# VH-VL binders against Stromal cell-derived factor 2-like protein (SDF2), part 3

Target 1, 181 residues: Stromal cell-derived factor 2-like protein (SDF2), of Arabidopsis thaliana (Mouse-ear cress) (q93ze8)
Amino acid sequence: VEITYGSAIKLMHEKTKFRLHSHDVPYGSGSGQQSVTGFPGVVDSNSYWIVKPVPGTTEKQGDAVKSGATIRLQHMKTRKWLHSHLHASPISGNLEVSCFGDDTNSDTGDHWKLIIEGSGKTWKQDQRVRLQHIDTSGYLHSHDKKYQRIAGGQQEVCGIREKKADNIWLAAEGVYLPLNE

## First folded at step 4 (VH-VL)

Design s22 (from a3d with heavy chain E107L; framework fv_acimtamig)
Fold by ESMFold2-Fast, scan of step 4:
Structure s22 (fold): chain C 181 residues (1-181), chain A 120 residues (1-120), chain B 106 residues (1-106)
Amino acid sequence: as target 1 above (181 residues)
Amino acid sequence: QVQLVQSGAEVKKPGESLKVSCKASGYTFTDYYMHWVRQAPGQGLEWMGIINPSGGYTSYAQKFQGRVTMTRDTSTSTVYMELSSLRSEDTAVYYCARDLYSSGWYLDYWGQGTLVTVSS
Amino acid sequence: SYVLTQPSSVSVAPGQTATISCGGHNIGSKSVHWYQQRPGQSPVLVIYYDSDRPSGIPERFSGSNSGNTATLTISGTQAMDEADYYCQVWDSSSDVFGGGTKLTVL
């Protein structure tokens, strides 16, 4: 199944099987922006991200997302953008990944390059992909480092500049918009 | 081997602008962040800011915000630091330093330093 | 704004162990890096991530970090170790350096 602009997806970290998650709890350190974590299990209303283009492009809802495209991911419930910057992540001290802005407030720190592993021209469900943050060059990353004070042991999500197996994500569950004809 | 070679010493008057270069060699220029750190005579190290040479993204220390600009040229593997509205207290040795795999966790190689004297 | 506190000077006899402290609130939760600067020279990284040594740095340099204090330890101190030593962390969005410690070997 094609992932199109406007689709709401869950991103699953390949190695840990946790989903990319956010809620309206800010980091206690670093930027103080809304936190982003890995959440165990498949049922979580806070793990949906809407695939959006960079403002000023010609991409429309229902268009396929091409390999190498620069995209934004909007957290469905809080309307904030998946974001990174030069702040230290709370557990590992890598690049902080947060949620920033709203429907009318977005900056270049919300821009991610979609890198499809192997061959393929467009993003499909269950494809192995990396998301490389444009400003920092950090890859969206997770690992088995858990926040001890959070119930359920949610995992750290951060950015790292190394291209590793721990940077692989798959679009798993979602509400997929039909491909434009 | 890794080398960071900076431009030569400069003498400036108050109100002028400074532009220091740092040419990198011996590694993939876009894979490492570069920091600028200065040291006034007889004083400690003071961080000015950081640049990601890959995309040109920058972050500056609050003290220098509005006066400092960091840029890079990937074709020559060179980073630049420009400081405007110079004052006598900007007299310092200015260093570029490389940051490996993180956003400012450690500075593994340093340039030789550029002495800038600001006097009337 | 995060602050790192170092003693301004430490003196040690040749062959003895020198210890240089770096104090910071909950610094044990951060990674501490140490630089050596000899007069007229650029800083040189001597310890990174609390206790790791770069290639070429002698084994007599070691580091630790717990609670509110990180420590650089130099065993068998030599005259060539006379230098200013700076600790450093990344806090939030910036490098934070300690004020520096002048090590004298007499």
Scores: ipSAE 0.276, ipTM 0.768, lowest interface PAE 4.5, mean pLDDT 90

Design s23 (from a3d with heavy chain E107P; framework fv_acimtamig)
Fold by ESMFold2-Fast, scan of step 4:
Structure s23 (fold): chain C 181 residues (1-181), chain A 120 residues (1-120), chain B 106 residues (1-106)
Amino acid sequence: as target 1 above (181 residues)
Amino acid sequence: QVQLVQSGAEVKKPGESLKVSCKASGYTFTDYYMHWVRQAPGQGLEWMGIINPSGGYTSYAQKFQGRVTMTRDTSTSTVYMELSSLRSEDTAVYYCARDLYSSGWYPDYWGQGTLVTVSS
Amino acid sequence: SYVLTQPSSVSVAPGQTATISCGGHNIGSKSVHWYQQRPGQSPVLVIYYDSDRPSGIPERFSGSNSGNTATLTISGTQAMDEADYYCQVWDSSSDVFGGGTKLTVL
């Protein structure tokens, strides 16, 4: 199944099986922006991300997302963008990953390059991918490190500039929009 | 061989601006962050900020906010640190230092340092 | 703001083991790096990620990090090891250096 612009997806971290999650709780350190974590449950309304193009491009709702495309991921419930910047993540001291802005406010810190592992030309469900942040060059990353102060023991999500096994994500569950003809 | 070559020593008057350069060679310039760290005579190391040479994005220590600006020129593999409104307390050796890893925040390879003296 | 605490000085006899501490709240959850600075020279990384040695650094240098204290250990200390030593972590949005420890080999 093709992942198209406008689709709402859950991103699953391959090694931990946790889903990319956010909620209306800010980081207590760093930027103070809305936190992004890994969540173990499959039934989680706060783990949906809408695939959006960069503003001003020709991409339309229902178009396939090509390997190497620059995209934005909008958190469905809070309308904020998956974001990174030169702040330290709370547990590991890597690049902080947060949620920023709203439907009318987005900046280049919201831009991620989709890297498909292997020879795939367009993004498909369950395909191994990396998301590399344009401004920092950091790969979206997670690991088996838990927040002690957050209920449920959610895992740290951060950015690292090294390509590692822990940078691999899959689009797992979602509401997938039909591919344009 | 990683090499960072900084501009030469400078003498400045209070109120002037300083601009130090750091030219990198021996590695891919845009793959590693560059730190700026200073050291006043007889004092410890003080972090000033960091720049990503790829995108040009910067983060500065709170103490230097509003006075420091870091830039880079990818065509010459050079980073710059500019410090304005100089005071005598800004007399220090200024270092550029390449990050150990692209995600590490750990100065590894250091330039030779640039002595800046601020006096009337 | 996060603070790293080092003793201002440590003195050892040649051939003895020197230990330099770096105190910080819950520092064992952070990665600690150590720099050596000889008089008139640029700092040199001697330990990274708590306990790893860069190529070219003698095996007599070792590090550990647990709880609220990180430690740099120099076994068989030599006169050439006289220097200021700085611990360092990344916290929140900045690099934080300890105040430095002057190692004297007498």
Scores: ipSAE 0.006, ipTM 0.521, lowest interface PAE 12.0, mean pLDDT 87

Design s26 (from a3d with heavy chain T30D; framework fv_acimtamig)
Fold by ESMFold2-Fast, scan of step 4:
Structure s26 (fold): chain C 181 residues (1-181), chain A 120 residues (1-120), chain B 106 residues (1-106)
Amino acid sequence: as target 1 above (181 residues)
Amino acid sequence: QVQLVQSGAEVKKPGESLKVSCKASGYTFDDYYMHWVRQAPGQGLEWMGIINPSGGYTSYAQKFQGRVTMTRDTSTSTVYMELSSLRSEDTAVYYCARDLYSSGWYEDYWGQGTLVTVSS
Amino acid sequence: SYVLTQPSSVSVAPGQTATISCGGHNIGSKSVHWYQQRPGQSPVLVIYYDSDRPSGIPERFSGSNSGNTATLTISGTQAMDEADYYCQVWDSSSDVFGGGTKLTVL
């Protein structure tokens, strides 16, 4: 199944099986912007992200997302954009990943390059991908560092510039818009 | 072998602008951040800001906000630091320095430094 | 506005152990890096991530970081170790350097 612009997807971290998650709770340090974490549960209403193009491009709702495209991911419930910047992440001190803005406010810190592993031309469900932040060059990354001391607690999501196994994500669950003919 | 080669010493008058270059070689230019750090006579190291050569994204220390501009030219693997409205207090050796593991937040290789003297 | 505090000067005899402190609020939760700077020269990284040594740095150099104090330790101190030493952390969105410690070997 093709992932098209306008689709709402859950991004699963391949190594940990946690989903990319956010909710209306700010970081206590760094930027103070809305936090982004890895959530262990499959049934989580706060793990949906809408795939959007960069403003000013010719891409429209229902178009396929090509390998190497620059995209934005909007958190469905809070309407804020997946964002990064030159702030330290809370646990590891890597690049902070946050949610920023709203439906009318977005900046270049919301821009991510889709990198499809292997020879795939367009983004498909369950395909191994990396998301590289344009401004910082950091790859969307997660690991087993947790905010809570309880097993199954939420994990840190951050950016790191090295390509590693921990940078691989899959679009797992979603509400997919039909592909334009 | 990593090398960072900076432009030569400069003498400036108060109110003028300074532009220092830092040419990188021996590694993939776009894969590492570049910091700018200065050191005034008899003082310690003072961080000025950081640039990502890949996209040109910058972040500056609050003290220099509005006066400093960092840019890069990927075709020549060169980073530039421009400081405007110079004062005598800006007399310092200016260093460029590379970020070791891109997410390490420390300077692993340093340029030789550029002495800038601001005097009337 | 994070601040790192170092003693301005430390003096040791050749062959003795030099200890240079770097004080900061809850610095043990941060990663501390150390630089050596000889007069007229660029800084050189001697310790990174609290206790790791770059290739080419003698094993006489070691580091630790706990609570409110990070420490650079130089065992069997030699005349060539005379230099200014700076500690450094990344706090939020900026590099923070200590004021520097002049190590004298007499």
Scores: ipSAE 0.083, ipTM 0.693, lowest interface PAE 5.4, mean pLDDT 89

Design s27 (from a3d with heavy chain Y33W; framework fv_acimtamig)
Fold by ESMFold2-Fast, scan of step 4:
Structure s27 (fold): chain C 181 residues (1-181), chain A 120 residues (1-120), chain B 106 residues (1-106)
Amino acid sequence: as target 1 above (181 residues)
Amino acid sequence: QVQLVQSGAEVKKPGESLKVSCKASGYTFTDYWMHWVRQAPGQGLEWMGIINPSGGYTSYAQKFQGRVTMTRDTSTSTVYMELSSLRSEDTAVYYCARDLYSSGWYEDYWGQGTLVTVSS
Amino acid sequence: SYVLTQPSSVSVAPGQTATISCGGHNIGSKSVHWYQQRPGQSPVLVIYYDSDRPSGIPERFSGSNSGNTATLTISGTQAMDEADYYCQVWDSSSDVFGGGTKLTVL
């Protein structure tokens, strides 16, 4: 199934099988922005992200997302953007990944390049992809490093500049909008 | 068992610099953040800052910004706190303390403290 | 900057309930942690995340947090509970400690 702009998706980390998750709880260090974690549960309402283009582009709802496109991911429940910057992540000390802004506030720290592994030209469900942060060049990354007493054993999500197996994500569950034309 | 062992007591003169060490054992050093907190004689606890031993990231309390530096040595599982331009009001017991959630939320295990006296 | 207010001292008779307050603007929206410090000793965590107890801390220690006041409650207070007690929250980018309360068991 084709993933189009406007689709709401869950991103599953290939190696750990955890979903990209956010909650209305800020980091206690670094930026103090809304935290982003890996969540072990498959049925989680806080793991939906809306695929959106960068403002001012010609992309419209229902258009295919091409390999190499610069996109934004909006957390469906809190309306904030998947974001990164030069603050350190809480456990590993890599690049912090947070949620920032709202429907009317977005900046370049919300911009991610979609990199499709293999020969795919457009983003499809269950396809192996990387998300590379434009401003820092960090890849969206997760690992088996857990927040000690956060309920459910949530894992750290961060950015690293090295291309590794731990940077691979798949669009798993979602509400996929029909492809235009 | 978790243990934090700090360096011994020091006597300093105004204008000098202080460097206190805190050696950790009983857990994976790089998995937990480390706070530094001080207590002046007869006074309460005052937070100075935090360090992530993994990446070396630091965050300092506004009051100490510009004269405090926190570092770590992963080969010896040791964190350091340096305070420059010492004044008499810097006389205090200095504590290192581990962050339970690896995020800087609170202090679960404390070192024994290092008494620093600053006098002319 | 965020400020936590504690009474300087509280006195209770042995076996009675001691309550130590920690006041802060909208503190009920934060997580409050409590430390016990005996003279000449390092602080010891006695309550974390408002009401949770670390292993080894007696069940007579409990905590609550709502509105503008967090409370540490010690039921059946014993002579060994005589100490200074500090409340603490994380506010954005820093730890904030209360001024401390000296508990005297008479």
Scores: ipSAE 0.006, ipTM 0.482, lowest interface PAE 14.0, mean pLDDT 86

Design s28 (from a3d with heavy chain Y33F; framework fv_acimtamig)
Fold by ESMFold2-Fast, scan of step 4:
Structure s28 (fold): chain C 181 residues (1-181), chain A 120 residues (1-120), chain B 106 residues (1-106)
Amino acid sequence: as target 1 above (181 residues)
Amino acid sequence: QVQLVQSGAEVKKPGESLKVSCKASGYTFTDYFMHWVRQAPGQGLEWMGIINPSGGYTSYAQKFQGRVTMTRDTSTSTVYMELSSLRSEDTAVYYCARDLYSSGWYEDYWGQGTLVTVSS
Amino acid sequence: SYVLTQPSSVSVAPGQTATISCGGHNIGSKSVHWYQQRPGQSPVLVIYYDSDRPSGIPERFSGSNSGNTATLTISGTQAMDEADYYCQVWDSSSDVFGGGTKLTVL
């Protein structure tokens, strides 16, 4: 299934199987912006992200997302954008990944390059992809480092500039908009 | 081998602007961040800011915000640091230094330094 | 703003072990890097990520970091180790250097 602009998706980290998650809780360090974590549950209303183009492009709702496209991911529940910058992440000291802005406020720190692994030309459900942050060159990354000491707690999401197996993501569950005819 | 070569020493008057260059070689220029760090005579190291040569994103120390500008030219593998409204307290050796990659945030290779003297 | 505290000077006899401290609130939760600066020269990275050595740095250089203190240790100290030593961390959105420690080998 094609992932089109306007689709709401859950991004699953391939190695850990945790979903990209956010909620209205700010980081206690770094930027103080809304935190982004990996969440172990598959049924989670806080793990939906709307695929949006960069403002000023010709892409419209229902268009396929091409390999190498620069996109934005809007957190469905809080309307904030998946964001990165040169703040240190809380556990590993890598690049902080946060949520920033709103429906009318977005900056270049919200821009991510979609990198499809293999020969695919457009983004499809369950396809292995990387998301590389434009400003920092960091890949969206997660690992088995937890904020909570209790097993099954939320995992750190951060950016790293090294291309590794642990920055592979898949679009898993979602409300996929039909491909334009 | 990694090499960072900076522009030569300068003498400036208060109120003038400074622009120091740092030419990189021996690695892929856009794969590594570049820091600027200065050192006043007999004093310690003071961080000024960082630039990502890929895309040109910058972040500056609060003390220098509004006075410093960092840029790069990917065709010549060169980063620049411009400091405006110079004061005598800006007399220092200015260093560019490469970050191994963003996860490290440390300076693995340093330029030779550029002495800037600000005097009336 | 985050502050790193170093002693201004440390003296050691040749062949003895030098220890340079770097104090910071909860510094053990950060990654500490160390630089050597000989007179008239650029800084050189000697330890990164608390305890790792770059290629070309002698094994007599080692580091540790726990609680509120990071430490650079130089065993079998030589005259050529006379230099200023700086600890460094990344805090939030900025690079923070300690004030530097002058190591004298006499």
Scores: ipSAE 0.115, ipTM 0.711, lowest interface PAE 5.1, mean pLDDT 89

Design s29 (from a3d with heavy chain S54E; framework fv_acimtamig)
Fold by ESMFold2-Fast, scan of step 4:
Structure s29 (fold): chain C 181 residues (1-181), chain A 120 residues (1-120), chain B 106 residues (1-106)
Amino acid sequence: as target 1 above (181 residues)
Amino acid sequence: QVQLVQSGAEVKKPGESLKVSCKASGYTFTDYYMHWVRQAPGQGLEWMGIINPEGGYTSYAQKFQGRVTMTRDTSTSTVYMELSSLRSEDTAVYYCARDLYSSGWYEDYWGQGTLVTVSS
Amino acid sequence: SYVLTQPSSVSVAPGQTATISCGGHNIGSKSVHWYQQRPGQSPVLVIYYDSDRPSGIPERFSGSNSGNTATLTISGTQAMDEADYYCQVWDSSSDVFGGGTKLTVL
């Protein structure tokens, strides 16, 4: 199944099987922006992300997302954008990944390059991908480092500049918009 | 091996602008961040800011915000640091220094330094 | 702003162990890096991530970090180790350097 612009997806970290998650709890350090974590449960209303183009492009709802496209991911419940910047992440000291802005506020720190592993030309469900942050060059990354003070054993999500097995994500569950003609 | 080669010493008057270059070789220029750090005579190290050479995106220390600009030229593997409205207390050796391929937030290799003297 | 505190100077006899402290609030939760700077030369990274050594740095250099103090330890100190030593952390969005410690090997 094609992942099109406007689709709401859950991103699963391949190695840990945790889903990319956010809620309206800010980081206690760094930027103080809304935190982003890995959540172990499959049933989680805070793990949906809407696939959006960068402003000013010709991409429209229902269009396929091509390999190498620059995209934004909007947290469905809080309307904030998946974001990164030159701040240290709380546990590992890597690049902080946060949620920023709202429906009317977005900046270049919300821009991610979709990198499809292998020869695929468009983004499909269960396909191995990396998300490389444009400004920092960091890959969306997670690992077995857990927050001690967050219930449920949620994992750190951060950015790292190396290509590693821990940078691989899959679009798992979702509400997929039909592909345009 | 990694080399960072900086431009030569400069003598400036108060109110002028400074532009120091740092040419990288021995590694893939865009894979590493570059820091700028200065050191006044007999004093410690003072961080000025960081640039990602891949996109040219920058973050500056609060003290230098509004006076410093960092840029790069990927065709020559060179980073630049420009400091405006110079004062006598800007007299220092200015260093470029590379940040590791992971976001380690430390300077693994340093340029030779550029002495800048600001005096009347 | 975050502050790192180092002693201004430390003296040791050749062959003895030198210890250089770096104090910071809850510094044990941060990664500490150490630089050596000889007179007229650029800084050289000698320890990164609290205790790791770069290629080419002698085994006699080691580091630790816990609570409110990080420590650089130089065993079997040699005359060539005379230098200023700086600790460094990344705090939020900026590098923070200690004030530096002058190591004298007498």
Scores: ipSAE 0.103, ipTM 0.705, lowest interface PAE 5.3, mean pLDDT 90

Design s3 (from a3d with heavy chain I50W; framework fv_acimtamig)
Fold by ESMFold2-Fast, scan of step 4:
Structure s3 (fold): chain C 181 residues (1-181), chain A 120 residues (1-120), chain B 106 residues (1-106)
Amino acid sequence: as target 1 above (181 residues)
Amino acid sequence: QVQLVQSGAEVKKPGESLKVSCKASGYTFTDYYMHWVRQAPGQGLEWMGWINPSGGYTSYAQKFQGRVTMTRDTSTSTVYMELSSLRSEDTAVYYCARDLYSSGWYEDYWGQGTLVTVSS
Amino acid sequence: SYVLTQPSSVSVAPGQTATISCGGHNIGSKSVHWYQQRPGQSPVLVIYYDSDRPSGIPERFSGSNSGNTATLTISGTQAMDEADYYCQVWDSSSDVFGGGTKLTVL
């Protein structure tokens, strides 16, 4: 099934099976912006991300997301954008991944390039993809490095510039908007 | 294993300043944030602010900005909370509480509390 | 300033289920944590991230959070559960505590 602009999706990390997750809980180190983690539960209401184009493009709601497109991912519950920058991530010291802004405030640190693995032209459910941050060149990355037991076993999400197996994500569960003709 | 031990009770006069200590043990001091929360007699919990012992970052509740200062000493694994220009309404039990290093999530271990009485 | 509202008191008979609500505008978009405070003691974390239990907390404690209300549920309530309960969220730049609910087990 096609993933279109306006769809709300859960991104599952292929290797760990954890979902990309955020709450209104800020990092105390680095940027102090809202934290982003990997969550083990399938029925997590904080794991939905709305697929949006970058401002000023011709893409509209219901359009397919093409391979190589630059997109934004808006956290559905908090309305903030998936973001990265040059601050260090808390556990591994890689690039920090956070949530920033709101419905009216977004900057280039919210821009991610969709890279579809293989020969696919448009983004589909369960397709293996990478998300490369435009400003830092870091790939959205996760691993088995957990925040303490205190945080419910949530895993670190960060950016890493090297292309690895731990950079692969799949659009799993979601509320998929119908494809425009 | 994890223990937060606070300084003893104090009696202060209005206009004086207060400095409470909280000594941590049983974990890596710089891996966790420390919050300060107070509770007036018979009242609820009131958040004052947090400090990241590693970077020294602090964040204070608006009500206490300008009066509160939080610091730490990594060599003794101790955090301090200083409150100036004391008033009678500052009478409360003051708690330090540990938080996961990403701060603002929740307080998992609490000190025993320090009773501060402000009266003339 | 974000505000959390709790009932001042809840009473239950031993063995019955107690529910303590925590109301907040769009609180379902936030992570809710719950603390238990017995008289003369420091608060103890009983639920974190809406529904997770810390090690050592009995399974009869559970939590949920959706819309404008978060709920702490204590099944098979025992005399030892008698305490004040506080909900808490992080809002932008500060911890916000509810006013507290006194649970009495009659």
Scores: ipSAE 0.008, ipTM 0.490, lowest interface PAE 11.5, mean pLDDT 86

Design s30 (from a3d with heavy chain S54Y; framework fv_acimtamig)
Fold by ESMFold2-Fast, scan of step 4:
Structure s30 (fold): chain C 181 residues (1-181), chain A 120 residues (1-120), chain B 106 residues (1-106)
Amino acid sequence: as target 1 above (181 residues)
Amino acid sequence: QVQLVQSGAEVKKPGESLKVSCKASGYTFTDYYMHWVRQAPGQGLEWMGIINPYGGYTSYAQKFQGRVTMTRDTSTSTVYMELSSLRSEDTAVYYCARDLYSSGWYEDYWGQGTLVTVSS
Amino acid sequence: SYVLTQPSSVSVAPGQTATISCGGHNIGSKSVHWYQQRPGQSPVLVIYYDSDRPSGIPERFSGSNSGNTATLTISGTQAMDEADYYCQVWDSSSDVFGGGTKLTVL
């Protein structure tokens, strides 16, 4: 199944099987922006992310997402953008990943390069991908380090500049918009 | 202010075709999907399909595949739903409804509905 | 094909709390939206993304969604709340509506 601009997807971390998750609880350190975590359950309405283009491009709802495209991921429930910056992540001290802005407020810290592993030309469900943050060069990353304060049992999501096995994600569950021809 | 204005009520005979229009205003027409949903008398809401006004690309519910066609005219900000080979069971109120892409996958604004009666 | 199940009717006295359920397999992993339809009128969105209210919808309307059941709750129910209520999700490539629940206030 093609993942098109406008589709809502759940991103599953390949190694841990946790889904990329957010809620309206802010980080207690660093930026103080809305926190982003890995969630163990597959049944979670807070794990949907809408695939959006970067402002100023010609991409529209229903267009396929090409390998190497720069995209934004909007948290469906809170309408904030998946974001990174030069603040330290709470557990590991790597790059903080947060949610920022709203439908009218977005900046370059919301820009991620889609890297499809292997020979795929467009993004499809269950393909192994990396998301590299444009401004910091950090790869979207997760690991078996759990929060105790914000949400018991949820895992840290951060950015790491090294390309590792822990940087692989799959679009697992989704709500897919029809593909433009 | 977002508005969706549909064409007026129609009476059709079995075997004829229906074409309902829905004129959008108050937003950028090509940035939002448009759904068509119908409701037979005393029955619930039944999804028929969706159109992307930007490219004109469509996805239809399996039940209507082969009978329904959805189109748009970007110069008039209007979507159309055509249903062919009408049967008495197609008697219903037909609605267009906007899918707000910035919040996704729900019908935030609905047209007033078009009553279509199919009778001999 | 994905199916949403609602009770056909719910009755409540004025001022009391009405609850309308919407059952679906792993529905807690989906976002549930709720529509109100008064006789002879178009549906009106009353709850989106499980629990959010559109501008103009009274605070007495609230929603929740977990496991296999989503719930619309109307506190302090008024005569004007008499309507059919529909839950809805987007599943893969299609909209799925529940069968609708008639709320009677008497």
Scores: ipSAE 0.000, ipTM 0.458, lowest interface PAE 17.3, mean pLDDT 86

